# Ledger of designs, part 38: VH-VL binders against Cap-specific mRNA (nucleoside-2'-O-)-methyltransferase 1

Target 1, 225 residues: Cap-specific mRNA (nucleoside-2'-O-)-methyltransferase 1, of Dictyostelium discoideum (Social amoeba) (q54wr1r214to438)
Amino acid sequence: IFINRAAVKMANIDKLADLLTPIIPVPGKPRDFIYFGDVCAGPGGFTEYVYWKKTRGGKIKGEEGLDLDDVVKGFGFTIKGQCDWNVEKFSKQIPIHNFVKEYGLDDTGNILKSENIRDFSSKVFYNTNGFGLQLFLADGGINTDGKESLQELMLQQLILCQILTMFETIGRGGNFVCKIFDTFTPFTIGLLYLVYQHFQSFSIVKPFTSRPLNSERYIICKNFL
Short names: E, the ipSAE of ESMFold2; O, the ipSAE of OpenDDE; V2, 0.75 times the mean of E and O plus 0.25 times the DockQ between their complexes.

## First folded at step 22 (VH-VL; framework fv_temelimab)

Design n3 (from m1 with heavy chain R100Y, light chain A50T; at its last look DockQ between E and O 0.88; V2 from the best seeds 0.00; counts 0 for: grease 19.1 > 18.9)
Fold by OpenDDE, look of step 22:
Structure n3 (fold): chain C 225 residues (1-225), chain A 123 residues (1-123), chain B 106 residues (1-106)
Amino acid sequence: as target 1 above (225 residues)
Amino acid sequence: QVQLVQSGAEVKKPGSSVKVSCKASGYTFSDYAMHWVRQAPGQGLEWIGVIIPDFGLTAYNQKFKGRATITADKSTSTAYMELSSLRSEDTAVYYCAREYWTYRDSYYGMDSWGQGTLVTVSS
Amino acid sequence: QIQLTQSPSSLSASVGDRVTITCSASSSISYMYWYQQKPGKAPKAWIYKTSSRQSGVPSRFSGSGSGTDYTLTISSLQPEDFATYYCQQSYSTPLTFGGGTKVEIK
């Protein structure tokens, strides 16, 4: 049903945590409407699932009298290149025409640039009328070929930037999902602790749909305070 | 043109500290990590550490046991390496070297180097 | 740490000669990097990821290898090639360099 493997992971996570039901509704929007962000998640598996779920598998379409803008709106922020968004490959029945792809100030999509994070934040708040995101998804992966020795540093930075971006864009009552790895340095632990302090609930999960051999975990945080 | 211009030669006493600067120009400073490498007279190259300028994240060679501190100032596009508790064995030419920093693209190594800074530690 | 052993430490060659420098790692690595250094100058990036030439590096230079054994080859030595060459690994911390190979005029 999904083109992207990551969509299955997101489905598993959502089943565990019920992330697509807004805690605080957006004024002027239907009760179940959600703004969400998806960062470092090209080609878009998480987004694929969110749109699929919110549109009931494509049953909700503008031609049927239901405006997609009253159901779900996503903001994507991922690096350009081989792993850029590929929404064209999504199931054709899934309406996704209001998904906005953001690439930051320098148009690279590089989340490691602070100016790109700020630009993304500005655009999110502008387009949400100051409300912010009700769901923030971060699924960043790294390529360490030829630089394996710096893997830890790279992961630290990626996680930091994803969390910073979350703090810069999430609205009150928002939920947060972030990919982490089995690298629990004092730095990463401290960072997770900070995140822990800003949400009503905090959990770490290993989706059963994840590859057993990889070290990926997901933090799930609900109800941004 | 990419340029890494380092501070001038230093003469230090044992037990003191030295801080070497590396001013970058001709490229976006925050797009690159900055390594520090030293070379004792007539010897090979030794890696000291690296910094990601945008967020100040660092990694060090544990050989220096906390004596080395690498910092960066984005506003001036300048990286710094401070070495404390200097010893005669720390006498070397110290280099800064940039590395294109990305989490998904190719790794090109230290593609540009400063001219080097001679630090002499003597009684 | 991963130790890199270069061989030879020095060699004498003539213009036009084929020169081969080897770098052996104490454990298996994924890629090797090479630098050229002339006396009194900073190192210059030369080869990255085992076999890719940096910008401006002549085609007579080539890199190869895998596992623990890597090689830098100069097909036909030119006057400007007389220098010290260093291999470097980024596979494991700390980053380490070989002891260098000085290519001298015969």
Scores: ipSAE 0.858, ipTM 0.923, lowest interface PAE 0.6, mean pLDDT 94
Fold by ESMFold2, look of step 22:
Structure n3 (fold): chain C 225 residues (1-225), chain A 123 residues (1-123), chain B 106 residues (1-106)
Amino acid sequence: as target 1 above (225 residues)
Amino acid sequence: QVQLVQSGAEVKKPGSSVKVSCKASGYTFSDYAMHWVRQAPGQGLEWIGVIIPDFGLTAYNQKFKGRATITADKSTSTAYMELSSLRSEDTAVYYCAREYWTYRDSYYGMDSWGQGTLVTVSS
Amino acid sequence: QIQLTQSPSSLSASVGDRVTITCSASSSISYMYWYQQKPGKAPKAWIYKTSSRQSGVPSRFSGSGSGTDYTLTISSLQPEDFATYYCQQSYSTPLTFGGGTKVEIK
């Protein structure tokens, strides 16, 4: 029913880990409200799932008359172009009008640029009144067409930039989900150890709905300390 | 106008080291990876390694790992390649060459090259 | 390491001739890349992804091939095409270049 495979993967991960119930509530918001970030996520499957789940397929707005800003608010960051946000393909019954698309200082959506990370982080800080995000999602992939020789380097850089952006935006008690691959270089292991040190729990999973031969895994980190 | 301007020719003794610079202008330095490629006299091209923008991650041809060090200074838009423990077979023209670096696009080749720096290892 | 073998290593041809340069990889790769180098100058990117011309490359240049066998063709050789042409792969680390093909006019 979802527009892509990523939304189904998110549903599976959420069933395993209960990612959408905040551990530390946002002051001044209803108990179950979350701010979330969705990075490198075009066309938007994880975001579609989060809005669908928090609004109960859109029924919450119709039944309770709740403002969407009291239910969920997301901040998206992905590269412009073919892999850009495609929110017009989401189910029309899901309210998503408060979702914010960010593209960084140079307006490219390129997370590999430190100035874009800094710009995104500042905007999240301002728009969350300094409380940060209760959920940070990173499902970034790479295009290796014509540069397969440097795939490991590209993956290391992407994982570094996603983790840095997470540390700059996540709030206390926040949850982190990030795609990784079977590229356990000393660099990547070091990053994962750093992440491990900052969360109450850390696990690595392969969702049942992931393609059987795909090397992808997800780290699931709960409760930012 | 895209320019990659390299440091001048050097003559070195065996066992010493050399550091070649490559100053970039006319484009956003942090959008591009910088490769280093050498060409011995009368020979073809040999890839040494690459530094990618922001955070300074590198990859090397294993032939040069332990002897080659590639660095960059974003504030001056300058890349560097240092080669240590020089031997006569390291005599070559050393080039820097840029590659548009992103995680969502194809490889388009090394689209701009520096003028080259001759390093002669003799005497 | 993937070795690229270019053939011929040099050639002489007349203006207007069709010229074909081959590049064979020691194992299958996805694409071939080509560079032109004139004496005393740095290489210039010429063909990317096997068959796509870089900006400013004349239409008389074409690339083709797949697997291990790739070609660069000049349909009507011009005096300004005097250069050495190198093939390059970026499928496997380290990146490697062919030995070059020197094209001489006249």
Scores: ipSAE 0.623, ipTM 0.838, lowest interface PAE 1.7, mean pLDDT 88
ESMFold2 (binder alone), look of step 22: mean pLDDT 93; pTM 0.950

Design n4 (from m1 with heavy chain V50I; at its last look DockQ between E and O 0.94; V2 from the best seeds 0.81)
Fold by ESMFold2, look of step 22:
Structure n4 (fold): chain C 225 residues (1-225), chain A 123 residues (1-123), chain B 106 residues (1-106)
Amino acid sequence: as target 1 above (225 residues)
Amino acid sequence: QVQLVQSGAEVKKPGSSVKVSCKASGYTFSDYAMHWVRQAPGQGLEWIGIIIPDFGLTAYNQKFKGRATITADKSTSTAYMELSSLRSEDTAVYYCARERWTYRDSYYGMDSWGQGTLVTVSS
Amino acid sequence: QIQLTQSPSSLSASVGDRVTITCSASSSISYMYWYQQKPGKAPKAWIYKASSRQSGVPSRFSGSGSGTDYTLTISSLQPEDFATYYCQQSYSTPLTFGGGTKVEIK
């Protein structure tokens, strides 16, 4: 039903934390509408889950007659190429035609570049009428092939850029889910403490569907203050 | 064409510090990390550390941690390496070398190097 | 840290000879990388991921190996191949280089 294990992970996280019901509703939209961002998560499993859940597997449009723009709207940002968005492989019954793929100022989708972060953030600000995102998802991973010695540096940079993008796009009451790894450097701990201070609740989980040898964990932050 | 142009040779006393610059041109500075590598006269290559110029994150060879400071200025496309508490053993040619840096790429080596800066530490 | 031991430290060979340089790592690594350095010049990236040539590297250069043992081979030595060749690993911090192999033409 889903393109990869990421969608199943997102389903389990959402079951635990109830991420898709907005704390502060978007003015001019139905009560349950959300804008969301999904960064570094190509080919798009988290996004597929969000659209599947909000549209009740596609049934909400046929049954209730609602426009998709009154149900959910996502903004994606991931690196172009092999790990790019692959929305054509999503289930055909899930409407996703309003999902916006953004690639930043230089059109590469590289979140490690500050000008791309600023470009994405400006587009989200404009397209949400300044209200920002009710859900921010960051499921980025790294390729360490041939540079295993620099894995910690790569992870620190990726986590920094994802958190920075979150702070520049999330709206009050928004929820944040971000992949982290089990190497807790002082730099990463400092970032997590900063995140902790800006949300009403903060937890760290390892979803049951994550592979046992995988070091990944997710922070789950609710209600951006 | 890609160029990395380093500052000129320096002669330093033991206990002092040196700051070597590396000005980049011909490519997008923020697409590449910058390494620093040194080579003592007639000897091999020794890695000092790396900087990610867009956000300034660094990692160092433990041997130099506490003495080496690597910085970058994106506005001038220039990287710097400062080495303090100099000893005679620090006499070497110091190179900057770039590495294509993204979270999805394999390591393809240090694909372009500066011309080198000779630092001589003498009493 | 991972020590890289190159052999030989120096060699002399005739134009047209096949030359083989070895690099042994003190523990297993993912890939070996190779650099060419001519006298008075900065190193040049030469071979990446054990066996792939960098752009502009002549086809007479080949790399091979896995685990701890790697080689760089020049199938038919040319006068412009006079240089010192260094192996390099980025598997474990700190990044390290071999001691170098100086290739001289008789």
Scores: ipSAE 0.642, ipTM 0.841, lowest interface PAE 1.7, mean pLDDT 88
Fold by OpenDDE, look of step 22:
Structure n4 (fold): chain C 225 residues (1-225), chain A 123 residues (1-123), chain B 106 residues (1-106)
Amino acid sequence: as target 1 above (225 residues)
Amino acid sequence: QVQLVQSGAEVKKPGSSVKVSCKASGYTFSDYAMHWVRQAPGQGLEWIGIIIPDFGLTAYNQKFKGRATITADKSTSTAYMELSSLRSEDTAVYYCARERWTYRDSYYGMDSWGQGTLVTVSS
Amino acid sequence: QIQLTQSPSSLSASVGDRVTITCSASSSISYMYWYQQKPGKAPKAWIYKASSRQSGVPSRFSGSGSGTDYTLTISSLQPEDFATYYCQQSYSTPLTFGGGTKVEIK
């Protein structure tokens, strides 16, 4: 069903946490409509799942009188290059024409730059009429080839930037999913604690669809306060 | 043109502190991490630490046991290295060196260096 | 920490000579980096990821190696190549450098 492996992960996470049902509806939109953000998640597996799920596998199409803008709207923020968005590879049955790809102020998609985060935030709020995101997905990974000694520092920064971006874009009642790794330094623990304080619920999970050998985990946070 | 211009030579007493600056120009400061490396007279190179300027994240060589503090000011594109509790063994030329910093790229090394700052610790 | 041992510590060579510098790591690493330093000057990045030349580095320079053993080779030594060369690893914290190899004119 899905082209991207990450879509299966997202499906598993959604099954566990029911992330696509809005806690607070967007004014002027149908009850089940959601704004969501997907950061550091090229080529778009999470987005693929969200659009698939919200459109009931493509049964809901604009040409059939159901406007996609009344069902789901996504904002993507990932780094350009080999792992950029590849939405054209998605199933043709899934309408995704209103998915917006953002690349920050410098057009690089680099989330590690504060100015890009601010730019993304501005655009999200502008396009959501100040409401913010009802779902924020962060699935960032790193390449440590040739700089393995700096892996911890790299992960710290990536997690920090994803969390900052979340705080800058999430709306009340919003849900947050973020990939983390077995690098629980005081710094990362501090970040997680901060996140914990801003949501009604907080969980750490390892999807069964994740490779058992990797150290990836996901934090799932529901109902942004 | 990429330039890393460091502050001038310092003469310090044992037990005191020194703060060396490194002003960057000719590139986007936040796109690069900044390393600090020192070289004692006639000796090899020793890594002190690294900073990511945009968020101030750092990592250090534990040899310095907390004596080294690396900071950065994005507004002035300047990195700093402060070394406290100075000893005669800290006499060296101190270098700042940039590294292209992305979470998806490989390590390309310290591709540009400052001219160095001589710090002399003597009684 | 990972120790890098360079060999030789110094060598004398003539223009046109083939020069080989080795760097041995105390444990296996993914890649080695090389720097060139001339007297009174800051180091310059020279080779990255064991075998890739930095911009501006002449083709007579080559790097190779894997695991614990790496090599920097100058196929035909030129006058401007007389310098000290350092290997460097970023595999394990702290980052470390070799002791250097001084290439002197014979």
Scores: ipSAE 0.879, ipTM 0.930, lowest interface PAE 0.6, mean pLDDT 94
ESMFold2 (binder alone), look of step 22: mean pLDDT 92; pTM 0.943

Design n5 (from m1 with heavy chain T28D; at its last read DockQ between E and O 0.88; V2 from the best seeds 0.80)
Fold by OpenDDE, fold request of step 24:
Structure n5 (fold): chain C 225 residues (1-225), chain A 123 residues (1-123), chain B 106 residues (1-106)
Amino acid sequence: as target 1 above (225 residues)
Amino acid sequence: QVQLVQSGAEVKKPGSSVKVSCKASGYDFSDYAMHWVRQAPGQGLEWIGVIIPDFGLTAYNQKFKGRATITADKSTSTAYMELSSLRSEDTAVYYCARERWTYRDSYYGMDSWGQGTLVTVSS
Amino acid sequence: QIQLTQSPSSLSASVGDRVTITCSASSSISYMYWYQQKPGKAPKAWIYKASSRQSGVPSRFSGSGSGTDYTLTISSLQPEDFATYYCQQSYSTPLTFGGGTKVEIK
């Protein structure tokens, strides 16, 4: 039912952690409504799942006649290029018209730039009336082809920028999912420890639906303090 | 026009330190990593280290065993390389060189170089 | 660290000659980079990812290779091509360069 393989991973993660039910409801919204962010995640598998799940496979659109803005609203932040958002390929029955694609101050979508992160955070808080995100998703991967020697450095910066963006946008009670790799330098451990201190729960998981041969893991953090 | 302008030649005594600057212009300083490479007289090229200017992340050639410190000032688009405990064998032309830094695009190597800074270490 | 051995270290050639420079890595790498350096000047990026020419590099230059063995070829040597060429790997730290190949006029 999903065009993107990553959507299946997100389904698995949600099954494990129950991430789409808000701990703290947004004022003025239905109790189950959520704001969420999805960064570094082109073409949008995680977003595909979130909208599918929250709209009950599009039932709110046809059968229930509910306003999408009362169910879910997503903010996307991924780099332009070959792996940009491809929401047009999602199932047509899934309403996603209120998903906002953000590309930062320089319109590149490059999360590695602090100015783009600040721009994204400003827009998120403006559009959430200062509430912030109830779910932050970071599924970033790197291209190391021809630059393998600096893979560790790239991963350090990517996780730093994803975590920084999370801290800049997440609301109280929010949940955080972030892809990590088996590169646990003191730098990355320090960052994870920082994250650990700001959530009620912290876990590292290998989704069953992920490729067994890759080194990707996911940190799942619930209830931002 | 992309330009990397380095500081002038230095003459240093053994045991002292030298700090070379590299001022970048003509592009967004944060879009590129800055490498430092040196070349002893009549010799080849040796990689010293690299910095990501926006967040100050660095990687070094272990050969220098902590003697090299690479820093960057985003506000002035300037990268620095400091080498301490100088020895005669540190006599070389030191280059800064930029490399496109992105997590999903292609890499093109060190596509632009400074003019070089001669550092002479002599008693 | 990965050692890069260039061959030859120097060569003499005439304008119009076909010139081939080789770079051998001590272990397999994904890509090789090449730089051109003229006396008293900074290196210039020349070839990236083994076979792609940098902007402004003439078509008479070509790069090829895989694994441990890479080559830079000048199909017809021109006066402006006399320089030293360096190969470079970014596969593992530390980044390393070849010893260079000086192309001199015969």
Scores: ipSAE 0.906, ipTM 0.945, lowest interface PAE 0.5, mean pLDDT 95
Fold by ESMFold2, look of step 22:
Structure n5 (fold): chain C 225 residues (1-225), chain A 123 residues (1-123), chain B 106 residues (1-106)
Amino acid sequence: as target 1 above (225 residues)
Amino acid sequence: QVQLVQSGAEVKKPGSSVKVSCKASGYDFSDYAMHWVRQAPGQGLEWIGVIIPDFGLTAYNQKFKGRATITADKSTSTAYMELSSLRSEDTAVYYCARERWTYRDSYYGMDSWGQGTLVTVSS
Amino acid sequence: QIQLTQSPSSLSASVGDRVTITCSASSSISYMYWYQQKPGKAPKAWIYKASSRQSGVPSRFSGSGSGTDYTLTISSLQPEDFATYYCQQSYSTPLTFGGGTKVEIK
């Protein structure tokens, strides 16, 4: 299996929290079907894991006769360029042909722009028949090479925009996983408290496969109320 | 063509406030952060702060904390900087300057500047 | 706060001269940035990431350096190059500029 480092990280998070079994089934779909969103996560390791897991390594259609659209469907949103989606380099064993890449109203994939968030949200609402997402993944990071002085400001904005996009797209019963850093400003703590209030459970973890010196953590929120 | 057009010169008394505007055109206002930088007569450049696009988050030079307020109006593509409790040492040319603002790019500098606004503080 | 010290504060040079301006940071930074300012005008972005020229900047301008010590070099000074040059860092808040180097006609 050619699952990259991010996919292994997602596997560890999923082992802890059981993210891919829907709490509220999607009407008109098989019981275990999910819609999911994966934002700021190019080149797509989390998405590759979700498809691998739901298709049982690409075997689900051949063994059970199910179409991919009866198993899983993802909506991706990440900035174009170096960290764009790279689905062509996913393992060829994993069917991913129904994965939708969205780039927002201005086609840049820039989640920092409210018009792009609204466009993505409208697309998700329409394409899920109003049901929304059963899993929202946000693994955003920043590159502030040469402007490290503004890194905290950028992280605050990125976390805000990912959380807003989650609230605009997640369905009742949905699960939310979001990367955060161990620098907890009052702004970021306030956002996390708001998220805490809207989910049945809330936890913060450092995945087993994360490098020991990496400051990253993930919030894991289950069952959107 | 990118343009940053600032409001006209101001003469102020000590203890008052000033609000300088910076109207942007020729680009998508929401793609760029707006910095404010001042230059006292015969002196160098001093950073005041920045407002980042869309949700209006700001950062300030601590020297100006409590006195400087940076805002923006997306509907008019205009940024503002207000400086209160003016003193004679606040006499300077005040510049707005834009920075391309994305979360996955390095810093490429402040690539366009307004013409400057002279603020003179005298009794 | 990172102090940037430019040297010299001013210089006189003739057209065709090679000019070197230094900028020293009080602690290590990721990159130096340079701006050109002519009298009565706003600064212009000139060099980014220590050594890369902004669009439209002539190839006679080059930047170099790392850590705390950076230079801006003009290989053959031209009449339009008489200006004040500022270095700038965005590694640590607040953003700071050097004191400037005024390049004058000899």
Scores: ipSAE 0.699, ipTM 0.858, lowest interface PAE 1.4, mean pLDDT 88
ESMFold2 (binder alone), look of step 22: mean pLDDT 92; pTM 0.944
OpenDDE, look of step 22: ipSAE 0.875; ipTM 0.931
ESMFold2, look of step 23: ipSAE 0.667; ipTM 0.846
ESMFold2 (binder alone), look of step 23: mean pLDDT 92; pTM 0.945
OpenDDE, look of step 23: ipSAE 0.862; ipTM 0.928
ESMFold2, fold request of step 24: ipSAE 0.575, 0.626, 0.675; ipTM 0.822, 0.839, 0.849
ESMFold2 (binder alone), fold request of step 24: mean pLDDT 91, 91, 92; pTM 0.940, 0.941, 0.943
OpenDDE, fold request of step 24: ipSAE 0.903, 0.898; ipTM 0.944, 0.943
ESMFold2, last read: ipSAE 0.624, 0.633, 0.632; ipTM 0.839, 0.840, 0.843
ESMFold2 (binder alone), last read: mean pLDDT 91, 92, 91; pTM 0.940, 0.945, 0.943
OpenDDE, last read: ipSAE 0.902, 0.898, 0.903; ipTM 0.944, 0.942, 0.945

